# Designs tried in a protein design chat: VH-VL binders against Putative multicopper oxidase GMC1 (GMC1). Part 15

Target 1, 132 residues: Putative multicopper oxidase GMC1 (GMC1), of Saccharomyces cerevisiae (q04399r243to374)
Amino acid sequence: LINGKSSDGETIKIGFNTEYLLLRIVNSGMSGTQVFHLDGFQLIVLEADGIMIKPFIVQTINLAVGQRYTILVKLKSDTSFIRMINGCNKMMGYITKQWWFYKEGAHLDLPKNPNDVSIEHLPGFTKAELYR
Key: E = the ipSAE of ESMFold2; O = the ipSAE of OpenDDE; V2 = 0.75 times the mean of E and O plus 0.25 times the DockQ between their complexes.

## First folded at step 7 (VH-VL; framework fv_diridavumab)

Design e5 (from e1 with light chain V100Y; at its last look DockQ between E and O 0.73; V2 from the best seeds 0.00; counts 0 for: pae E 3.6 > 2)
Fold by ESMFold2, look of step 7:
Structure e5 (fold): chain C 132 residues (1-132), chain A 121 residues (1-121), chain B 111 residues (1-111)
Amino acid sequence: as target 1 above (132 residues)
Amino acid sequence: EVQLVESGAEVKKPGSSVKVSCKASGGTFSSYAISWVRQAPGQGPEWMGGIIPIFDTANYAQKFQGRVTITADDFAGTVYMELSSLRSEDTAMYYCARGDEYIWGDYFDYWGKGTTVTVSS
Amino acid sequence: QSVLTQPPSVSAAPGQKVTISCSGSSSNIGNNYVSWYQQLPGTAPKLLIYDNNKRPSGIPDRFSGSKSGTSATLGITGLQTGDEANYYCGTWDSSLSDYYVFGGGTKLTVL
């Protein structure tokens, strides 16, 4: 579930003049790792498991059960929407969900039928822990 | 005002290495991406790699992977580039250039004047 | 051959308009912001346009940029003899490995 929803294709509005996103992400599931990716963006990891760390950049995050990260995302000046790709590792594969962040006025331009995404081919994908 | 100053010109033999420095002043150092860009005579610019000092990791163009090393000294406000196994084709002007803050940005807004590295026997 | 393709040269008279093209692919221009640089003889490149169409402080509005699909264009109006230079496009390429790439360059001659 993402914020208590299991739906694919959900949307999240962001402010028109937003230059940065600060996201706190957590795998609160009982099993399976979670993969998090924002298509076309760099993820600056600021905090891991509640501890402030020396920041580092990744393009894709793999979270074990109970792991959490605080990430900062610097938006591009022309960004109207951001595809969020989430994968849940089940049965030697991934169950994939796609959500969107969008700026006011851009919600009508979201892709209706986005192509399937291969979690294992995402930029920077790894099964190894990113920190510690 | 942001200013980037490369170390002095060098003449090197084939097979040796060179280490060039870039001292940044007039602004925040650690959070900005600093890249090395070279330009051979009569050629266009060529990105070699860069570093964001606060992250202490570097990114390299595939062409130079294995013979370029880029490091930063936050205390000195200086970025270094070392190029090994020099060939005559490495004769060029070498620039340091500042990009975006915290990320690998799509542009370089400040450039040094450049320094020449000449590879000859 | 350059990943980003530019015409080798363009020319026009003072006061005229010129455009310089930069052709790439979905892994570079298509999905990334494009910058343009001016290089006067004997000098370092100078940022002219960033984020496809934005000018840094001090760049006059007779310089403009645009992007469509996998192609980008630099426009220069009101040409002056001081505009005679090499012009380069630049962007990230996000194919097998991320790296910054410059176009092959365009020499602008003002006659």
Scores: ipSAE 0.274, ipTM 0.731, lowest interface PAE 3.6, mean pLDDT 84
Fold by OpenDDE, look of step 7:
Structure e5 (fold): chain C 132 residues (1-132), chain A 121 residues (1-121), chain B 111 residues (1-111)
Amino acid sequence: as target 1 above (132 residues)
Amino acid sequence: EVQLVESGAEVKKPGSSVKVSCKASGGTFSSYAISWVRQAPGQGPEWMGGIIPIFDTANYAQKFQGRVTITADDFAGTVYMELSSLRSEDTAMYYCARGDEYIWGDYFDYWGKGTTVTVSS
Amino acid sequence: QSVLTQPPSVSAAPGQKVTISCSGSSSNIGNNYVSWYQQLPGTAPKLLIYDNNKRPSGIPDRFSGSKSGTSATLGITGLQTGDEANYYCGTWDSSLSDYYVFGGGTKLTVL
């Protein structure tokens, strides 16, 4: 589930002049490690479990049950859409879904191919991360 | 105006180490990625690695992994590149270059004038 | 030998148009933004194009960039004698380990 929805290919509108996204992500599931990725974007982690930390950059985040992160994402001026890839690790069979951020005014004809990406092949996602 | 001022030319023996500095002025230092790019005579540029000082984490090209160390001094507004176990093929112009803010950008918009490092017996 | 392939040289007369190609793969140009750099003799590289087709302040509109698939192209119109330089494409390679890569360079001669 993402924000209470189990559907794939959902969209989230963001402001036309958005330069940065501040995302607060939480694994509120009862079990399973959640994987979070934004296709083509670096994730700047600012906060872990409510504690401000020294920032670091990753391409993919793993969230154990109950874990929370605050992530800063810098957008390019020509960014109209952002593909959010979310799913579970190996234990849950690499279930993968995608949502879309889109800037206000952008054309909503988004490519929808849920089978063209897998959690296990995400940049920065290694086998070692499966056990984190 | 943003400027990257590098340390002076170096002449080194094989097997020794060299440490080049890059001082940034005219802007926020710690938030921008600083990379080191070298260029051997008659060849194209080669990315060695970089650092975002505020994150205090350096990234390196695999070719130089274990032999290069990039560090930052926020108080001095200076980034350093140390290359060890020098060999003749390390003879090159060494540039520091600024990338994007808070992230590893796809470009380098400001460059130092370069530091010549000559390795000879 | 370079990860990104450029023609070693191009030439044209003043006022003409030239194009410089940069060929890569899916792990670099295919997935990342391309930048172009001009390097005059005895100087450091200068950013000419970034994000495939954007010009930094001070770069004239005679310079243009484009990207398609795993290839990028630099265009120079109204060629001037001052354009004689080496030109390099660059981008990130996201294969096993992320690292920045440059092309082998193209020597532009103004006839």
Scores: ipSAE 0.502, ipTM 0.853, lowest interface PAE 1.2, mean pLDDT 91
ESMFold2 (binder alone), look of step 7: mean pLDDT 91; pTM 0.938

Design e6 (from e1 with light chain V100W; at its last look DockQ between E and O 0.72; V2 from the best seeds 0.00; counts 0 for: pae E 3.2 > 2)
Fold by OpenDDE, look of step 7:
Structure e6 (fold): chain C 132 residues (1-132), chain A 121 residues (1-121), chain B 111 residues (1-111)
Amino acid sequence: as target 1 above (132 residues)
Amino acid sequence: EVQLVESGAEVKKPGSSVKVSCKASGGTFSSYAISWVRQAPGQGPEWMGGIIPIFDTANYAQKFQGRVTITADDFAGTVYMELSSLRSEDTAMYYCARGDEYIWGDYFDYWGKGTTVTVSS
Amino acid sequence: QSVLTQPPSVSAAPGQKVTISCSGSSSNIGNNYVSWYQQLPGTAPKLLIYDNNKRPSGIPDRFSGSKSGTSATLGITGLQTGDEANYYCGTWDSSLSDYWVFGGGTKLTVL
């Protein structure tokens, strides 16, 4: 469930001249660790559970129930689309969904392959993270 | 203008350590990734590791893991690379190079002039 | 020995066009942006191309870059004697842990 929607392949429009994305992500579920990843992008974590922290870079974030992060994402000038990978860890069977950020004016013919990615194979998703 | 000024040439004996410095000027120091790249005579460049000072976390190539330490001094605007247990094959030109801001970029846009490190008995 | 493979040398006469290839794999060139560097004798490498095909300020349009699949190519048109140098491709490799890799280098000789 992302922003109240359980569907896969949803799109989120972003500004044409967007250079940075500031994302506030929260696991508001009743159970299960949520995994968050942006395909091909580094995630700069700025805030954890409402507290500003010394920033650090990760490729994949795990959110336990109730956890919140503020993430900064730097975009390239030629970035038109961003594939967001979201799902659950091993305990939940690596359920994987994808959403898309797209810049205004971009063609919305997005590739749709729901089975070409899995949480367990995400960059920076370590074995230890499987059990968080 | 952004400049990376490296410390002077070093001559070291096998088994010793060397610490090279890279001072950045002409821009924001702490927000940019600084990498160390060495080049042995007649060979291509080899990435050793890097640091983003504001994050205070260094990354290293596996080849140098445990033998190299990269640190930053924000007040001095300087990044350091210390290589221990020196051997003859460590003889090379050592460059510091700037990457992207806030992230590990896909390029190095500014380079120091290099520091020659010679390891000989 | 280098993770990225380049031809050891290329040559052409002034005014001609040359291309330098850089071959990698899915874990490096396939998934990451490629940059190119020129190294004149006795100098540090200089960024020529970044993000596969973009030129930094001050780099003439005679230099171009492209990427397809797991390979990248540097193009140099209107070859000049001053272009004689070593050229290196580079990118990140994400096979096990993220680390930067360079090509073995290509010596360009202007005949």
Scores: ipSAE 0.715, ipTM 0.885, lowest interface PAE 0.7, mean pLDDT 91
Fold by ESMFold2, look of step 7:
Structure e6 (fold): chain C 132 residues (1-132), chain A 121 residues (1-121), chain B 111 residues (1-111)
Amino acid sequence: as target 1 above (132 residues)
Amino acid sequence: EVQLVESGAEVKKPGSSVKVSCKASGGTFSSYAISWVRQAPGQGPEWMGGIIPIFDTANYAQKFQGRVTITADDFAGTVYMELSSLRSEDTAMYYCARGDEYIWGDYFDYWGKGTTVTVSS
Amino acid sequence: QSVLTQPPSVSAAPGQKVTISCSGSSSNIGNNYVSWYQQLPGTAPKLLIYDNNKRPSGIPDRFSGSKSGTSATLGITGLQTGDEANYYCGTWDSSLSDYWVFGGGTKLTVL
């Protein structure tokens, strides 16, 4: 679930003049690793499990149950949409969900049938823990 | 005006190493991605790797992993590239180039003039 | 072989229009912004186009860029003798090993 919703294709509105997203992500599930990716964007990891760290950049984050990260994302001035890809690791592989960030007032022309997503082929995907 | 200046030309023997510097002036550089790009005679450019100095994070092209090391000295305003186990096909013009701020970005907007490294017995 | 494929050469007379193609894949051009570079003889590359179709300050609007699917195109109108150069496309590759890739280049001859 993302924010208590199981639906695929949900949207999240962001401010018109937003230049950075600060995201606090947590795997609050009962089991299984969560994968987080923003298509076309880099994730600057600032904090792991509540502790400020030496920042580093990844393209995809893998979270075990109870793990949390604070990440910063630099947007471009012409960004209208951001595809958020979430994968939930189950015994049979990954269950994939796609959500969208969009700026208020943007002309919204989201793909109705986005390309299939392979979690294991996301840029920078790893099953290893990013920070210990 | 942002300016990137590579260290002087070098002539090296096969099997040795070379360390080239890139000094930035006319603006901040430590928050920007600084990349090394080489170009052999008659060839297109080839990205070798880069670093974002304030994060001290380096990425390397697979072709050069294990042979290239990119480091930064924030105080000196300088990025270094060391290429080891040199061979004749490493003869090229070596450029430093500035990318985006805080991220790897989608383009290189400032380039040094380049410096030659010649590998000959 | 280059990850990004460009024609090795193009030519046209002054005042004419040319286009230079750059063909890649979903892991590079398909998912990432494309930039274009001009390299005059004996000089470093210079940024012409970034973010697929944007011009930095000082680049005239007769240079244009576009992207469709896994292909990108540089357009040059009002061709001038000073435009004779090599032109390279570049983009990120989303694979682990080739974070940035360039095309093999296109020699533009103005005749």
Scores: ipSAE 0.308, ipTM 0.743, lowest interface PAE 3.2, mean pLDDT 83
ESMFold2 (binder alone), look of step 7: mean pLDDT 90; pTM 0.931

Design e7 (from e1 with light chain D51E; at its last look DockQ between E and O 0.60; V2 from the best seeds 0.00; counts 0 for: pae E 3.1 > 2)
Fold by ESMFold2, look of step 7:
Structure e7 (fold): chain C 132 residues (1-132), chain A 121 residues (1-121), chain B 111 residues (1-111)
Amino acid sequence: as target 1 above (132 residues)
Amino acid sequence: EVQLVESGAEVKKPGSSVKVSCKASGGTFSSYAISWVRQAPGQGPEWMGGIIPIFDTANYAQKFQGRVTITADDFAGTVYMELSSLRSEDTAMYYCARGDEYIWGDYFDYWGKGTTVTVSS
Amino acid sequence: QSVLTQPPSVSAAPGQKVTISCSGSSSNIGNNYVSWYQQLPGTAPKLLIYENNKRPSGIPDRFSGSKSGTSATLGITGLQTGDEANYYCGTWDSSLSDYVVFGGGTKLTVL
């Protein structure tokens, strides 16, 4: 669940002039690794578990239960929306959800159902801990 | 204004290594991706790899994986590229080029003038 | 062999228009921004077009770029003898983990 919501296709509005997106993400679940990805964007990791770190770049984040990261995303000038992909690991594979960031005034035709996303084939996917 | 200056031309024997440098000046150094691009005579450019100095993050083209090492010295404002196990087909002009800030970009807006590496027996 | 395919040469008279194509795949041009470079003899490549169709400062609007599907096009209008050069396309290729792959180049001759 994302912010207590289990529905797919939710949207988050961002400012028309936004050049950077700062996200604080946490796996607050009771079980299961969570996968976080922004389609087409690089994730600059600034904090791990509340501690400022030497920044590094990944394309996909794997969060164990209780892990948290602060990430910075440099947006592209021609972006009208950003697909956020979240995967929850299960024995049979991954359950996926898609949410959308969109810039104010964008006329958004939401693309594909999240069931068509392969979590294990996301750019930079790894089960290894990103920072320890 | 941003300037990139490669080290001088080198002549090497097959099987040896070469280490070339790229000194950056006239702007912010550490936050920009700096790449090495080579160009054999009569051919198109070929990306070899690069580094973002502030993150100490290097990436290498698959073709050069295992033969190329790229490092940065923040104090000297310099990026280094070492290519090992040289072959005659490594004869080319080698450029350093600046990419995007904080991320890997997909274009280069500043280029050095290049340096020649010649591999001959 | 270049991942991106360009015609080996194109030519046109001064004042005319020319286009240079660059063909790729979904792992490069199809999903990523395209850049274009001019290389005059004996010089380093110079960025002409970035992010498919944008010009850096100092590049005249005679140079234009576009992209459709897995193909990109550089357009040059009002040809001048000083435009005689090699032209290269470049783009990210996610299948190779290469942040830029380049075309083999197109030699433009102004007759």
Scores: ipSAE 0.318, ipTM 0.728, lowest interface PAE 3.1, mean pLDDT 83
Fold by OpenDDE, look of step 7:
Structure e7 (fold): chain C 132 residues (1-132), chain A 121 residues (1-121), chain B 111 residues (1-111)
Amino acid sequence: as target 1 above (132 residues)
Amino acid sequence: EVQLVESGAEVKKPGSSVKVSCKASGGTFSSYAISWVRQAPGQGPEWMGGIIPIFDTANYAQKFQGRVTITADDFAGTVYMELSSLRSEDTAMYYCARGDEYIWGDYFDYWGKGTTVTVSS
Amino acid sequence: QSVLTQPPSVSAAPGQKVTISCSGSSSNIGNNYVSWYQQLPGTAPKLLIYENNKRPSGIPDRFSGSKSGTSATLGITGLQTGDEANYYCGTWDSSLSDYVVFGGGTKLTVL
């Protein structure tokens, strides 16, 4: 579930002039590690579990149950859409979903191919990370 | 105008270490990714690694992992690259280059003039 | 050996148009923006194109960039003798610990 929705291919509108995206992500599930990724973007981690930390960059975030992160995403000037990839780890069979951020005014005809990506093949994600 | 000023040419023996500096002026330094890119004679540029000073975390190319150390001095506005266990194949021009703010950019908009490092017995 | 593949050389007469290709994979050019650099003899690389098709200040519109799939192209129109140089493509690779990757370079000769 993402924000209480189980559907795939949902959209989230962002401001037309957005240069940076600040996201607060939390694994509120009862079980399972959640994986978070933005296709083609670097994730600047600023806060972990409510504590400001020394910032670092990752491509993919793993969230254990109850974990929270604040991440900053720098957008490009011509960015119209951002594909968000979310799913579960190996224990849950690498269930993978994708949502879209889109800038206000952008055309909503999004390229939707739910079968072209899997959690286990995400950049910066390794099976070893499952045990971190 | 942003300028990256690198330290002078180096001549080193095999097995020794070299430390090159890159001082930024004319703009914000700490928020930008500073990379080291070397170029051997007749070859293309090769990314070695870099640092975002404000994050104080360096990243390295796999090829140089364990042999290169990149550090930053925010007060001096200077980034350093130290390469150890030098070999003849390390003979190259070493550039520092500025990338994007807060991220590893797909581009380098400012380059130093380069530091020649020659490794010979 | 380079992650990105470029033709080793191209040539054309003054006033003509040349194109330089850069081919990669989904983890680099496919998912990330491409930059192009001009390197004159004895000088550091100079940024020509960023974000696939954007020109920094001072770069004439004779230089253009495009990207399609896992390939990028640098276009140079109205070729001048001063354009004789090595040209490199570069991008970010999301699958490597090497964040930044370059092409092998293309030597442009003005006939």
Scores: ipSAE 0.757, ipTM 0.900, lowest interface PAE 0.6, mean pLDDT 92
ESMFold2 (binder alone), look of step 7: mean pLDDT 90; pTM 0.924

Design e8 (from e1 with heavy chain F108M; at its last look DockQ between E and O 0.74; V2 from the best seeds 0.00; counts 0 for: pae E 2.4 > 2)
Fold by OpenDDE, look of step 7:
Structure e8 (fold): chain C 132 residues (1-132), chain A 121 residues (1-121), chain B 111 residues (1-111)
Amino acid sequence: as target 1 above (132 residues)
Amino acid sequence: EVQLVESGAEVKKPGSSVKVSCKASGGTFSSYAISWVRQAPGQGPEWMGGIIPIFDTANYAQKFQGRVTITADDFAGTVYMELSSLRSEDTAMYYCARGDEYIWGDYMDYWGKGTTVTVSS
Amino acid sequence: QSVLTQPPSVSAAPGQKVTISCSGSSSNIGNNYVSWYQQLPGTAPKLLIYDNNKRPSGIPDRFSGSKSGTSATLGITGLQTGDEANYYCGTWDSSLSDYVVFGGGTKLTVL
């Protein structure tokens, strides 16, 4: 579930002049590690579990149950959409879903490539993490 | 105008360490990704790693992991690259370059003039 | 050897147009922006193109960049003798611990 929705391919509108995207992500599930990834973007982690930390960059965020992160994402001037990849670890069968951020005014001709991505193949998702 | 000033040429023996510095002139690069890129004679550029000083966290290429250390001195406006256990194949020109702000961008817009490091017995 | 693949050399006469290709994969050129660098003999690389097709200040419009799929192309029109140099493409790779990747380089000879 993403924000209470189980559907795939949902869209989230962002401002036309957005240069940075600030995301607060939380694993509010009952079980399972949640994985968060933005295709083609680096994730700047600013906060972990409500504590401001020394920022660091990752490609993929793994959230255990109850974990929270604040992530900053830098956008390009000509970025029109962002593919968000979310799913679960091996224990949950690598369920993978895609959502889209899109700038206001952008034409949503989004590529529909179901099953072209899997959580287990995301960068920064180490083999050890596959079994967490 | 931003300039990156690197330390002078180095001649080292195998097994030793070298530390090269890169200082910003005409500005600061605290919020920018500073990369170290080396180029062996007749070869293309190779990314070694880098640091975003304000984050104070370095990232390294897998090839150099455990052998290279990149640090930043915000007060001095200087980034350092230390390469240990030097080998003859480490003979190269070592460049520092400034990338994008807060991220490892797709480009490097300012480059130092390079520091020649020669490793020979 | 290099993550990005370039032709080792290209050549043309003054005034002509040349193109230099850069081939990668989905995790680098496919998902990320491409930059190009010119390296004159005995000098440091110089940023020529960034964000696929943008020119930094001071770079003439004879230089152009484009990207399609997992490949990028540098175009040089009105070739001048001063354009003789090595050209490198670069980007970052989403799948590697090596964030920044470069092509193997292309030697441009002006005949």
Scores: ipSAE 0.793, ipTM 0.910, lowest interface PAE 0.7, mean pLDDT 92
Fold by ESMFold2, look of step 7:
Formats: structure tokens, C-alpha cells, sequence
Structure e8 (fold): chain C 132 residues (1-132), chain A 121 residues (1-121), chain B 111 residues (1-111)
């Protein structure tokens, strides 16, 4: 679930002049790891499990149950949308959900390619925890 | 005004290592991506790797993985590149260059004049 | 071999227009920003275009950049003899983890 919602294809509006996106992500599920990725963007990890750390960059985050991260994303001036890819590891592989961040005033005709994402092939994918 | 200055030219024997430095002045250093790019005579430029000094974590081009070590001294405003197991084809001009802030962007806007590393018997 | 393909040479007369292409794939140009560099003989590369179409301070507006699909184009108008140089495109390739890959270069001759 993403923020308690199970819907695929949801959108999140962000301000037109936003230069950075600060995300606090947590796997609050009862079982299964969660994979988090923003297509085309680098994830600057600032905080792990509530503790400030020396920042580092990854492309994809794997979260065990109860793990939390604070990440910073630098946007480009011409960014109109960001595809968020979330994978939940289940017995049959990954259940994939896609959400979009979009800037106010952006055209909402988003790219149509749900279910064509392979979680195992995302840039920087690993089953290992990023920080312990 | 931002300036990048590489250390002086070097002549090395095959099988040895070289360590070159890049000192930044006239601007912010530690939050920017600092890259090493080489160019053999008559060839195009080739990205070797780089570092964002405040993260103290380097990234390397696949071609150079295992032979290149890039480090930073945030206090001195200096980035170092060490290339090991030198071969004659490593003879080239080596540049340092400053790119984007906080991330690996698509560009490098400030370049040093370069320093020559010559590998010969 | 570079994953970014450029024509090896182009030529045009002073005052004319020229374009230089850079062809790649979805893992580089298709999903990432493109930069362009000019290298005069005996000098370091100089940034002409970044973020597909932006000019750094001091680059005249006769230099332009654009991108469509997996191809990028550098445009130069009002050619001058001083524009005779090698031109390189650059971009990130997310599939290789190489944050910068350069094209093979295009030699511009001003006749």
C-alpha cells in the first residue's frame, strides 16, 4: 500500500516552482520487502530508520518491514512529471504499483506503460538492505 | 570565478601507478560532482569516474573499474585520481571537470587545462 | 565503440547553418539530458549546451540544442571560421552506470 491506498496509477501534485522533493518512505507492512524507484532520478538518502546519516546516492531502494528512509530528489527545471515505481515482493514475484508526481500546470497525459516494469531490472536494484 | 588546476605532467613506466590531483579555487567544491576525463592523442574524451566530495563516495566508468581510485580532501579543496597497472594506451591528457551540484548530471561546465601522463618503457 | 553515434564530419561555408546529430538509445538520450562540447585544437572541451537546450553564460544564441526521441541535435548558425573544431555530445547512460558517455565526435570544417 502507498499511504494506505492500494490504487495503481494515482497522481500526487507538487508545486510549479519545486526544485527538490523530500520524501519520507516507510515499509509499514506486515511482511514482504518493498522496492522504491523514481524513474530517471537519483535518490539522495539523508536519514535511515530515524537517524541522520552521511548522504549517499542510490537509484532504487529496497525496504524491509519497518525500515524507513528520508530521501531528497533534485528536480530539473523542465520536469513536468515523475513516475514512481513501487514493488512489493510476494510469493509469485513482485506486485508493481505506479504513481506519478506532477507539477501544477503540467499536462496530465502521462506515459502509458504500467505493468511493463520489471522490478528486478530497475537501475541499482538489490535485495540487500541499503543501510543497517 | 571557478578554476580547476591539475597537478604537473608525469612520465611513468608500464605496470606502475600514477596519482594526479585537481585543486579547485574561486568557488564551491564539496557539493559538486568532480569528474576525471581523459583523452588519448587523436581520440575523443572518455569519462573515467568522479566523486561528489561531501558524499565521499566515488563512481567509476565500467571500463576503469578496478584500476581507478578517486578520493577527495574536502578541507584542501582537492580531488585525487590514481590509475594503477599503467599501460602504453593510458598515455593521454587527463582533465578534471566540475559538473552538477549534489547529483550526477549530464554536463561539466568547468574544465582544467589538463595534465599529461606518458607511459613508456 | 561509443553508444552515441555522431557523423564523423560536416562542413559549411561562413555565414551558413549546420546541424550535428547524436543518436543513442532509451537508456541514454531517450531518458536523460544531453550536453554538447566544442573542442578547439590543443584545448580542453568547452561546454556549449546542457540540459538539452540551455546555454551557459557567454555562449551566443547562434548555438542551439534540441532532442527528439533518442536523438539530439546541435545547431550552429552564422558560421565563423573560428567554429572549426570537434564537437561531442554527452549524456548519462543509466544502463551502464556511466554517468557520462561521449559521442565519437564530429569535425566541423568551415570552408
Amino acid sequence: as target 1 above (132 residues)
Amino acid sequence: EVQLVESGAEVKKPGSSVKVSCKASGGTFSSYAISWVRQAPGQGPEWMGGIIPIFDTANYAQKFQGRVTITADDFAGTVYMELSSLRSEDTAMYYCARGDEYIWGDYMDYWGKGTTVTVSS
Amino acid sequence: QSVLTQPPSVSAAPGQKVTISCSGSSSNIGNNYVSWYQQLPGTAPKLLIYDNNKRPSGIPDRFSGSKSGTSATLGITGLQTGDEANYYCGTWDSSLSDYVVFGGGTKLTVL
Scores: ipSAE 0.396, ipTM 0.760, lowest interface PAE 2.4, mean pLDDT 83
ESMFold2 (binder alone), look of step 7: mean pLDDT 89; pTM 0.921

